# Miniprotein binders against E3 ubiquitin-protein ligase makorin (MKRN): the designs that were tried, part 3

Target 1, 323 residues: E3 ubiquitin-protein ligase makorin (MKRN), of Arabidopsis thaliana (Mouse-ear cress) (q6ids6)
Amino acid sequence: MSDRILCKFFVHGSCLKGENCEFSHDSKDPPNNVCTFYQKRICLYGSRCRYDHVRAASNLPLSSDSESLDRSISTTPSRHLQQQGDNNDGDKSSNVYCIHPREYPICSFAAAGDCPRGNQCPHMHGDLCNTCGKKCLHPFRPEEREEHTKECEKKQKHIEALKQSQDIECSVCLDRILSKATPGERKFGLLTECDHPFCIQCIRNWRSSAPVSGMDVNSTLRACPICRKLSYFVVPSVVWYSSPEEKKEIIDIYKAKLRSIDCKHFNFGNGNCPFGASCFYKHAYSDGHLEEVVLRHLGSQEGETVITDSIRLSEFLGGLQIF

## First folded at step 2 (miniprotein)

Design E3
Fold by ESMFold2-Fast, scan of step 2:
Order: sequence, then structure tokens, then C-alpha cells
Structure E3 (fold): chain B 323 residues (1-323), chain A 100 residues (1-100)
Amino acid sequence: as target 1 above (323 residues)
Amino acid sequence: SPEQKVEDLYNQARELIRTGNTDQAVQILRDASRMLIENGDLETAAFVLLIAASYLARQGRVDEARRVLEDAVQILLSHGDTEAAKQLLDLAQRLIDELS
């Protein structure tokens, strides 16, 4: 709500206005009321200010130099105070500006996995990420915690997929695919219509093994060497899959990459693509308009449905204006 | 072929629409969809229902069209064809927006 801002003093247990406070005492409301006077270093209220006293981060390269903040800009008292003062209580602290905890840096060693100082470390240790096992989550930056958790889970899924893929052998050459000599050879060539494993080189060699002078796109060369199911495209991947959902993710990522590239066979509407709606490449006219198609199903010998052609949507619907 | 059967049923439905017989056209397409489901041709079954919904929408029967489209999307989702379901949903939204 625009008029419901979390009370800074309530968060720290210091609000003296109680029910008469102009700001929210509900921890669910956002603390997004930054003091503009403090940003200009002219706020007269110090620690009594109701607005959040936050130092702007140097995220803009033109607004300030990249000063070292690992040692500087800490509210930890230096024995080198601007002026010496005997302050053993908190009454004079009411006039001292404080940096919000979200601005404190977390310990870089703990964030990397192991802090040599352990519990004796003078720096704030982040919270434990259960996915990577490192103390890298900032206690006061929920947006960064969410970003880390999402990316960390993605990375761990990839590492696990790589481990699970290590023993998979190519059905043609019988080598363990991820153990091949060069990085370029350590790739699978996925077929969309079956689950037989091939290294990228073997399946590509199979598809180019004979000069095809005909226009037969249903050639046995586009069929799996093992099960004979037709797959028009070979999908390169550095990992294998353990479920149909994982396979679909791999294929969809590759399709997304190819859909940014204009199809040479479609040729901006001036040619005919033999793969039709099954084509992974972009079918766009010269004005940028995408081809709109509908898939037709044909029965196979064994009752399997095979998509062999595409129909332009406007032609199939008999002139219906639904666009 | 299943393709020829769909073409024939579509042509029959289109002729009924031309003569103003929307209810019979929709019924033929629903029957065709059921037959296609029984044969495992789920994407064609869903597409046939999209055509039936377009006939209903053109008659101003938007609520009936929406129910038919929901049936079509459910056929695809129940079989795990989420991409086909998304494409059908996008086509259905365009149809509803244009006619409402």
C-alpha cells in the first residue's frame, strides 16, 4: 500500500508513539521510506529520524569512484573517533547516524564456504544456503537471497545431471560420451522421437553417411539407427535426461535458439520448408510477420500419429477472421 | 486416412454453418473430437474443438465457446502436450478478444 510503510523504530523496539505512530507496526509492510535529507547529509534528526538512513550503493560508475568498502564505511567505532568521548551509555547515541544492517558486507570467506576465523570472525557471516552449503545469504537483503537460491538450484541441477550422464555410452561407437578426448566431442545428439543415446559426431555422421540426391525427407537417414523412428532435428546437449520433462527442457532451449535464426528453406515466404511446422528455425516473411500454421495428423502402420504436413491457419479455417 | 476423415467432417460442418445450422455443425465437430480422442489423435481432437468454438463465438455465444475451448485445452494438458495447449490458448484468447 502506498500509505503503509514499516516503522523503523518499531523494528528496533524503540518506538515511543505506540498506537499513535504514523507508520506501520506490522512487520509485513515494506520499509521503503528512505530519508532524502540523510542522502544529502543534512538530516538533523539522526537516530531519531523516522525515515530509513541508507547510504546509496555505488552502482552507477559515473556517480562515485569505486572506493574500498571492505574496511571503510563501518559504524563499528574506531578508536580514532573524530573527537574523543566517554560514552558508556546510549543517550548520546540518539544523535549518531547509523547504517542500516542491509548495507553491511558479509564475510567473503564464509560466503566462499570456509571462514578460517570461524565464530571469532569480526565480519558478519551470511546465512547457510542449503543447496550449495555456503554461508552466502545476506540476512537483510531478501531480494539477493531469492536470486541466489534460484540460480544456485539451477547450477546444482546441472551438476547432478552431469554426474548422472557420465556413464552413458554412444549406441554407435560404444564410447562413454562425456569421457571423449575433446570438449567438442563430449556432447550428446538427442533425437526428439526416441531415447537412444548417441554422441553428436556419430549421429551427424550417420545422417551424412550417403549422398542423398533425392528430396525424400522421410529417408532412413533421418530415422534412428536403432529404432527407426523419424526425428527431423538432432539436438546437441552436454547432459542427458532422466525424465521426459528434462528432455523437453533441453529440446525447448535449443528450439528457442534456432527460432531466432531465419529458416533458409522457408526463405522469407519465397521457398518451401520440407519440415513445415516441425521446423526449429524461424519462419518469418520479409516484413517480420510469422507464418501461422496448423499441424495435420496422419496414422502410421501401427496406429502411431505422425505429423507430416502443416496447413496455413487462415486457409484451413475457411476464411474465419480470428486474427 | 485420419486427415481425410477430419477434412470431410470439417467440410460437412462448414456447409452446415453456411446454411445457418450452427448447432448441428458444432455437434459434428464434437463427435469428430470424441472419435479422435478414442484413436489417440489428441492434437487434432483439440483443434476440431477450436473450430467448433469459433462457430459458437461468431453467433455471439461466447460462454458456450469458452466452455468448448476449456475442453480442448484440457485434452492437451491431460496428455502432457503443454506447448500445444499454450498455442491453442493463445489462439482462443485472440478469438475471444476479437469477437467480444
Scores: ipSAE 0.000, ipTM 0.170, lowest interface PAE 16.2, mean pLDDT 64

Design E3b (from E3, 14 letters changed)
Fold by ESMFold2-Fast, scan of step 2:
Structure E3b (fold): chain B 323 residues (1-323), chain A 100 residues (1-100)
Amino acid sequence: as target 1 above (323 residues)
Amino acid sequence: SPEQKVRDLLNQARELIQTGNTDQAVQILRDASRMLIENGDLERAAMVLILAAFLLAEQGRVDEARRVLEDAVQILLSHGDTERAKQLLDYAQEEIDELS
């Protein structure tokens, strides 16, 4: 009987709680539940909040349930509230009927689905978002409308991709990839040059196989186990693709992520990266200047296996200082 | 001050880590993370939870470590530190999986 809300972190491939998650990991469940606490600027969970933090908040909430929320505010006052008290904008900003309608907050209940007050609500109701079905679009803030629409469409596209990916089996172990035991195992390892599906574990095992002797085993390890096409990078993904365009989007997002990380082979200009312009990692000199990119074969064919150079948690913690 | 109390908790956690009292260290790190969130220091809040996850993983308590890591990722993810959250998710999850 309960309306279960789809876990927003599961939708983004970031939820590690698996079966222990309080929110639904069933893609059939509705994808969104607005945090009313955040809209009232009193959400104490911050980034840990399981509800969506939507920018529609007002200083005057609709509900009388604010008594318990007000206690929390008085204990840990926001610095932002102090700054609002010291406003320097004068008479026009302090008069509600002299403020442009775009400054009025939208109703948080309408933004979450349906407002119980309907037409009698004292707050402005947002316009309907056709993607999420909620009245969350501010009629007078076109930038916020456009941003919500883009993010909402991305979420819906990802949910649909998750649904389409549920039955895809690894070409090596033959298991349904998204049905594996642990969240870390419920990932695809995409090869750039072919469309053979592998779970991240199987393709990592193939790529990390220790060479003993003989020919250049690195070139063999970079070949697809099935078709032998060379793909220098393995791209982890929580969803599979239905088109070349979707595949390119997945790869480009991963490339953008890696381009924020300094390439160890390039070594700030002191080394030579064997993958050159095809390298996904950042080629920056010690002064911050980026290596000039020479486009070859549309810049996606040459590269290195990312998993072999992944930072270890122990290495990360070696730089952590607790004081 | 709130910052001084956080420093005291982190120093206490460090002593507990050095003496092998993992359960107490994890509890103090969770307390420190909560205070850091209340103070708006989300990056440090996430980092002390990542340390707690590593301590649990070193004791073979991999499922507990994964849950604490999840909490750390959520702290970073929601407030615009998405790239670091994804990096830590990938690297820490990979190392925790290897330890199991």
Scores: ipSAE 0.000, ipTM 0.283, lowest interface PAE 12.1, mean pLDDT 64

Design E3c (from E3 with F47W I51L S54A)
Fold by ESMFold2-Fast, scan of step 2:
Structure E3c (fold): chain B 323 residues (1-323), chain A 100 residues (1-100)
Amino acid sequence: as target 1 above (323 residues)
Amino acid sequence: SPEQKVEDLYNQARELIRTGNTDQAVQILRDASRMLIENGDLETAAWVLLLAAAYLARQGRVDEARRVLEDAVQILLSHGDTEAAKQLLDLAQRLIDELS
């Protein structure tokens, strides 16, 4: 009837609850993987730091049901696991649950793969994830189920991508890229506009090697050595791709990293970025205002414009009122 | 480690806020956010900027706070994380309401 998650305060010798602690004081039990940095941030904002959720990446006050607390106060004091009635539904001995099932913790051993107590376990077992085979899906937290499913599918795709990428050879040095001697060399350099494979070092060397004064972004150095299509950025990746969607995901992750860095060419609105809408760097004015992207010109056909999805910051910030 | 450096910067910022040094605290939080972005921890980077924006708002620096929040939202939306962006905006509103 006790939690099977190791008490973090006990590990550090700081737990004052002793044998009445809600968490395990047995060092054999698994620790909660919630980052202490996240917990410190939550305690600054609210009261929900008492419970560590299995959802380690998101431990913020907004991640749980807000409806349960008011209803908990006005019901019978008793064991919180007591159910209404006994074996006879006509009895007056009924107690009503006032805490939503959403608040029940799932068994950490079942969530990690296999519970040694099986059907005899006093804790709630999660539903089976078909991808990883673990009983880690909380029946009453659909947002956690969805997050796990996305993460689990992502991990499986990564494993499969690594396997299918093993035989990919660099078009320049002809070595199998993932079989190179050092980890730093076992990376692809993706070009956005074509699918020719290069190791990161070969494509970077190609781009740095022409000794011509005043090189332009439209130079042959930014063209693929094989097909001559222009790609303004080289995207590092530890895996190759099998679909345009997988390629886009790799590129978008890299773009997110670069979008935090001010574009030197845009120069806070005082310069002109030759990459335009294709630039991965942050285009911000001196006052911090971001350049809005509404329309993009895609492809190699001159005069043809393709409209892509735009993200409008004003739509997301419309509900925010600062006083 | 990068995580330990971020935690150290967070603790320094918190002490600076306590002693009234808001500008230094905001700068340290921006530095922490940049380190988190370089490590690929975009969600934490955005939440650190939220804290900086809250302290600017508390000081009546509404326009600066809004720009920091726009930076935080852009980090999440650029990664396609619309739900995290919504959570950040809801948390920002709650903090602003509390500080007001």
Scores: ipSAE 0.000, ipTM 0.263, lowest interface PAE 14.5, mean pLDDT 63

Design E3d (from E3 with F47L L50F I51F S54M)
Fold by ESMFold2-Fast, scan of step 2:
Structure E3d (fold): chain B 323 residues (1-323), chain A 100 residues (1-100)
Amino acid sequence: as target 1 above (323 residues)
Amino acid sequence: SPEQKVEDLYNQARELIRTGNTDQAVQILRDASRMLIENGDLETAALVLFFAAMYLARQGRVDEARRVLEDAVQILLSHGDTEAAKQLLDLAQRLIDELS
């Protein structure tokens, strides 16, 4: 049971349990909890686990007669020291194997944010991550620290974007998009050439009347219902943007995903794609060679608009039309 | 200006919707639409009525929503935008079917 821990799947718009979820769907609640079962190699949920899978040593029951070093400084890489021989109180000293601290698991409670045993804990506490505020950085695994820092910063940026997106309303149905009933409905449909917000369903419904055969990319159905700027693709997103750079990142991620799928209009060089160099899909010939696109993408004129304010009628009057 | 007055009415309507005063919001949107018609902006006038219809539909008031949508369609047809009218009707029908 987790009380008021932010649902991992809700953050990604993929939680299937809705209001029946055991985890919080309030973006104000703390994100992430460390999966103790994964550290013990008994987690059965895999990628569907709602807790963070923090990697520990391969052998879980590591115990030490000494307390954790409790140092946040990774200054000296140590080599394993091994002494061969039998333990005897006679001619030789004790035979000892020194295992590098890299192999010690970090305390799962401290990695989750707070350890009830504090400095008296027998397990090694990780260093504080400045982004998530948890002691989850292993002192002796710099590669894992770097990976956590990158992923944690990405997660925090996404959570901040999700919080900022909570009040965005669909221009058609006027619902707050991220408050809709089902996960499939809690997505924005971004248009590349304007900044008018739509839920994915409303903009797709608008475009659903476009003829599949004999498609005209200049059709009014491919224009924004409000400003009539032509956008070839609807980009699904679980978050909205606050800058042109953020919008470009969302679009580029979607383009990368579609670049793995063969374009049906290009048809391996045997057809004509009406989107040309602007097409998000893969333009590959039958022999596997990609169509050469040496020009940078040249989109429609798109002003720098800031979507942090509520919808204004002056925006509608100045540049908006129904079709 | 007339444009500023319409913007003020639209903002008042949105605030009334947030506070549950749907009837007053619809009336204000109809007033905004009338001013837009008088200014010759028929497309925006129809759009404002479409918003009023969607708010009514969300309250389960489907018959009233349909009447407001009929007014919006008529504005577009009188403007000569038959394609816009068809698209508005299709989208509005889908949203009403989802709500009813």
Scores: ipSAE 0.000, ipTM 0.221, lowest interface PAE 15.3, mean pLDDT 65

Design Fn
Fold by ESMFold2-Fast, scan of step 2:
Structure Fn (fold): chain B 323 residues (1-323), chain A 81 residues (1-81)
Amino acid sequence: as target 1 above (323 residues)
Amino acid sequence: SKVTIRVTVEGDPEELKRIAEELRKLADELGLKVEVRIETDGKTITVRVEGSPEKVEEFLKRLEELAKKYGAKVTVEIEES
C-alpha cells in the first residue's frame, strides 16, 4: 500500500491525475495488477479497478458461470448495488479503487442458510460450515472462521449433551429434571465430590433446610443427601455429564464465572472466608493482587470430620524462613 | 493418620514441566503418594498428595520454595472423606 507500485492508467497513457497521482509514474516500478476480487467474481469496480482482472484457471473449485459477456457486464449491474459511497473517483482520496479482500462483507442471505439469487448474487458467499450447514465462513478472515467453528462445535456438543440428559431423574423428587414445568426448574445441581443427580431446587432446599450462620458453613448440610460426601458449592448446569472430564469442564466454566466476582466473605482481605482455597469466588486484596495460598485445618467432632478454620500456607507452616 | 491434599500450581507452561518433575522427585524422596496432572490449558498443574501429616507438611514447605523460585502461584486444599 505504501510501497511504490506502477500506475496502471499511466502505462496506457490514460491517467487523468498526472502529477497528483499517488501511484508511481516510473516505468521501473513493479505493477501490482492481480485483482483477487475478480478471481472470486466479486469485484465491484469493473474497468476502474486498479488491479488487473485476471480470471483464475478452471483448477479452482468454483461452481459459477464464466461467460465472456458476464466478465464485462457483471461489474455494470453491481455498480447500482455499490454502497461504498458516491463518487469515490473524485479528488478526495481516490487512489485505490479496490478494497482488501478481508474487508468485503459476505452475503447475509447465504450466511442465514439460503440465498435466493444463487450464482447470480453480486455479494460474496461465505464458505460452508460443516457443523451448522450455513455459508457463513468468510474466505479472507481466518480468525473469524476459527471463532465460528469453535462456537458452532460448542453449540452442537451442548445439543447432544441436552439430548443425553433428558432421562436423568432427581434423587430427591424423582422427576425427570429437564421435563420440569419452568426453565428455572430445568437445571441440575452438581456436587463436586459425587455423581448423584439432583435438580437445582431440591439440593438448594436440602442445604437451606436449617438456617446456617457464617461460623457453621462447613456443617453436614453441605454433604450429599445420598452418600454424605462434602461439596462446598452446588454447580448449576442445564446439562448432565457422561464422563469425569465433562464434569470437570462444567465445574471449571462455573468457577471461571464466579472468579470474576469478589468474595463477600473475604472482603478484600478484611474478612475471613470459611471456604478458603475451595472458594469459587475471587479472593483479591484491595490493591488487586490475588490471595496466594490458603490451607484449611481439619477437625473432628464426635466422630465426624469437618473443616473448622482456614489459614494461609505460611501460617500453617509456622512462618517459614528461607533456607 | 493419613492426609490427602490437592495442590493447584499456576504458571508459565515451560516452567510448569520443570516444577512437575521436581515435585515428583520430592514425593519419591519423602515416600509420598503423588498424582500429577497438567491441565488442558497448559498453564495449570493439579497435584494430589497422600501421606502422613508430617511428610505432607515437609512437602508443602519445599513446594513454597519452588513456587518462589519459578514465580508460580500455589493453592492448597485438604480433601475430606
Scores: ipSAE 0.000, ipTM 0.179, lowest interface PAE 15.9, mean pLDDT 63

Design a3c
Fold by ESMFold2-Fast, scan of step 2:
Structure a3c (fold): chain B 323 residues (1-323), chain A 87 residues (1-87)
Amino acid sequence: as target 1 above (323 residues)
Amino acid sequence: SPEELRKKIDELVNEAKRLIEEAQRLLDQGNPEEARKLLDLAQRLANLIEFARRLLDEGDPEEAQELLRWLLDIIQMLKNRLEELKS
């Protein structure tokens, strides 16, 4: 409820309330807390909720304890989807009535950061997450612990990146990019081959202002307005980078998104893509085969290392049909 | 003229070939990561040269002339990368 809590939608560049938002649009303020209504399965806002919808493993009682107990009993038959139980009783021990610790629910109040029952709570309290400070890590579900830790670390990295990006100005319009009026305007347009900052609007306008050839692809080959280094793609981002590694992560996330989309220029092998191996889109033939790697793979003892064989450079040039 | 532009494209092809041959030398010297980066740049250059050739064949020599200005910047980038690898 505090107006000092960082707006979840502002963090993702999607808040439509602007200066009238109930939550903070200052990246220095702490992130919003876990939605307690979602924990009780009574949140009516769904994906539009301002608070984090954390899925606790706990059986939250909706109205009665008997309903919770019935659900706990019914989970064991459904966990054994095949005809296990009735026909295979001899394979199971007399201790079948005991639920594995992995299936115990964690306390939803402790997972939200504040359990009023403390050490007297009848529910299992999760382990402390050092990043968010909540007891939300299930002791017996290592997969969920790892998933939460990665997600929580990414969220904190993103908040720090927003803080570091606040003063970056567009090289064209000279405005602070994250201070622009609309969510769509509060995005950077990254170029892969240089580090000149642009807001997404200015770099897109620059590229669309060039004379249009008979081919749409020609507009995507436009150079940086400042240094004229060629970058085939403009990568939209809500944050800037402070290192080459951060830049690569932003670009790789965008590439992964585009890699699921068939390249129109490659046209399932019936066309030629001018971007070749540098293309962000999927180069797949009609039968689902991916375009082969120009650089050949020579396995390490692990079978993962890629190295280039110098005697294959003529084949590289032949594959491009340039010689 | 289109013929003068084709000659310029052929010169760029020969420059790209020289850079690829230098990458091969660097591979032999145990510098495979730097050589692979240079090969990726050479592949992009080769694809843009092919695009420029097709543009000339389609009868748009004015657009091809503008594209060649950008290709010269790519060639300069490849030459700079080659000098970096020598140090």
Scores: ipSAE 0.000, ipTM 0.167, lowest interface PAE 17.5, mean pLDDT 62

Design a3d
Fold by ESMFold2-Fast, scan of step 2:
Structure a3d (fold): chain B 323 residues (1-323), chain A 87 residues (1-87)
Amino acid sequence: as target 1 above (323 residues)
Amino acid sequence: SPEELRKKIDELVNEAKRLIEEAQRLLDQGNPEEARKLLDMAQYLANAIEWARRLLDEGDPEEAQELLRFLLDFIQLLKNRLEELKS
């Protein structure tokens, strides 16, 4: 037993095993080898490791949570550091200097691409994200992986939509819309009821045009210049669509944005909105209550086709003021 | 031999999968907290095995062998813990 390895706890005066220690308490025996796995953050034995857990003097990516306020790396509510129940066992922790793998930061260089240290990097490299191709997914933080995956897929869909929209021409001016001179002009004006493409400026100019005699003024101002289908709102978008589902998504996002803005015409219940149930803006009374939707049933011969139509109270009240 | 190290890594992967399956069965039975800890340790083991494979693929067979020796000891620790939970 003369080739025993020196007990590191004995050297630091903290070995509690005394004569029963499996390692040497003779200072003439060789010390433990440095734990390479601890330096690479992959040692699974914690303080029970037979090798010395020495921290290399290396630049840790400081992962300072304070550099970005609301979208900082989520505080890891580890609870690991607070799990010490009322165990009457001694204050001796087997994990006194080794933290759970969940707490290890991933390498910032690998997460951004091309870590200069490669396989010799002392920091944990994240798993590959199939969407962005970067090693940015933490193997032990599933909530962060899921959040990244969703955001990354969303970003990639936008890039692809932008690419597919490059050749779309305005039906009025015939210019490629996304190739126009200013960023303000590089927007589509979508009509909800048809698929004719217009740049935002051309459709807005059409809607502000003076009516021609012999036309229905309202139909002319709010109808598509090409097919004459009525659309009350022009939806600005930086991308075009390839399917009805994509179109609906663009329109719904814009509607959601406008639902946060109080309708000028409704004026907290003191006015009358000409768009009624079709209005994209928020119809809320001064007390914060939303305008009630009134349902109508249209049917022919009981038991045949029944059509249910929903209208807003502002539209209904407008009718009542006439009668 | 690098080829013998690859075979040993494949054996460890299969053993780790068996331990994960057994730990998940224990989660469905009694001692869910201890089984959860064992499962977390087994998942960490799987990542360390992939690291050993990467070291071998990129031309560090000596470091891969040293990591593999550590992993053999660790998988035995997991097996012993699993047997304790069964008894």
Scores: ipSAE 0.000, ipTM 0.180, lowest interface PAE 16.2, mean pLDDT 63

Design a6a
Fold by ESMFold2-Fast, scan of step 2:
Structure a6a (fold): chain B 323 residues (1-323), chain A 87 residues (1-87)
Amino acid sequence: as target 1 above (323 residues)
Amino acid sequence: SPEELRKKIDELVNEAKRLIEEAQRLLDQGNPEEARRLLDLAQILANFIEEARRLLDEGDPEEAQELLRELLDLIQKLKNRLEELKS
């Protein structure tokens, strides 16, 4: 009952199950384990799987003379794949079965952290990744080594950021944001123009609040409740930042996610988006053609061109921040 | 009932006014930074109170009640913080 696994999707800020998630959304719990079903080629969840899908170069070694019809990846006890292309009746037939070390599969068990066969394993064990501690780096595939190292470092950085964000309180409700009761509530709502912390619910409620007598609704809905600096979008995040570079990365990731989603206000060219060129969503016509942002002539002024943006945002801010 | 919810809103308005008075006293005692923060929080409270009134007037007492629960929790946390500042 004490063995809780950190949710893979929560670590990346993309868990869709929220409070119904069966895995931990507490950064203090250990990270997710390698998916053994994927290594056996029987995982049915693909990108929805909660465990790490480590590349499997081999499933199991075959017996010397067994004619197995196994659909999984198979290899010889010598840790090399032999191709049956013996179309030459002449000399040097043995060269047909020689493959470059780059083509040798690495042991999937060692890549997952621990191989029960140790040094007696017929499969090549990968080199140690200093970040995750697993023997998952192929000695002869530098492209794969570099890609793993980059992704592994990003994952470790995110876990560290989660730990560092644990004590941050919402400026409105005064709770530690990552300690709230439900996983859906354990998100920050970042404003681009200031560094005041808010939980996603409080800042969204602020932006949808009714006008108070004596207050400017437009300025209060668009401005930070504390410093009153204007920010057009609320950026949801499961981590806080310690530098401007980290903040920019969080915002850029969110922008990238939204750029793949068709803007409902633009409506494939049939509507009008109040955010114009500042919109995070995708402005594409029905044929897939993207809206061009270009300098435009201002009436009869041909020597001066500017981008004519429509930025009447107040009525649409809450609706576009639903997720 | 909607009448009981309106009474609770009136009580929250009085609490917001009290927080503003406490902030003014802290400002007078030479703590302008803390006073400003309390004034900002009181303004946020006023906005949520107005939203609760709007929901009641539009005939959504269930959503108004939920919002009032959040406001009561926030007020209690602010009272606790004010007590800490007093010693």
Scores: ipSAE 0.000, ipTM 0.124, lowest interface PAE 22.2, mean pLDDT 63

Design a6b
Fold by ESMFold2-Fast, scan of step 2:
Structure a6b (fold): chain B 323 residues (1-323), chain A 87 residues (1-87)
Amino acid sequence: as target 1 above (323 residues)
Amino acid sequence: SPEELRKKIDELVNEAKRLIEEAQRLLDQGNPEEARRLLDMAQLLANWIEEARRLLDEGDPEEAQELLRELLDAIQRLKNRLEELKS
């Protein structure tokens, strides 16, 4: 219940500002992601806008703002009564007032589903989006049509993933993960190296079951409880995956979030990170130069060369024993 | 003792530097693919020797000693491979 607004880019794992972000990166803060400037067709930020550019204002909570200077969000006031004078004969050196169709707002009822007034509606109806089934595509704003189509397809993919994830049970507590009592408990904890499902609480409890003195990157606690494969990071997710590509997308979004945060172990090149190139945190030198990840070759007794694209302590030591 | 471990780390740093120089020389003359691989391994080995020093400085001599034992074995294997290539 703070006055902070949840960051749109943080929710999608795309925020590059980390601690410097002016919006909240706490999932407990209320979402208010609707751009009112876009609703009025005056947003200057375009695709860089941190608020959602949606056509219907149905999801915008009333924000209290102590700035009272000419910022009414309510319906059109009586402009004829509010005008100081009726200067209908303005600058005659100017052309006649131009009315452009792209300036007309689309009907909010049609954009939300179907307008009960149909062809009798005084407002312009948008074109049908085949993905969501709503008349929300503005006929004269192709940029907005493209933006909606991309976001709508992403939203439908997410809804389908939620449906496919409903019956997945935690391997530890045996509960259906998405059926748990609270939203905070309705999250998966993904392991990068295997596909065994865990709720976020059970895998975190497993990993925190004992205090670890020193850095043991090969500890049993970093291994999957079922298959024993090592995974250094637990990736929180509200959906499960049905393909390796979907899993990679979930992991990459989380990595992008962590890659905005400087790695404490790497310490700008002055320290050594035990996770090496497998680390999700940012490995940058003090001048901003990123640590280079290089491909390396491992020789075999058959004369084969195996290419690896990352290095870990256990892998490094094993590689040296190939001699 | 901690002083003996520090001396051993210093000796390994000098040995790793020597191996890096030898691998670089082989890269310039012949067997470039194998020499590059060994150079990469020697560079990574040097990084882990510094990690052993950090553990010792933070008052974790037990962890430092165990890592140092593994690093001693690794450096000997790399040394043997470099001698094999020179033959």
Scores: ipSAE 0.000, ipTM 0.210, lowest interface PAE 16.9, mean pLDDT 62

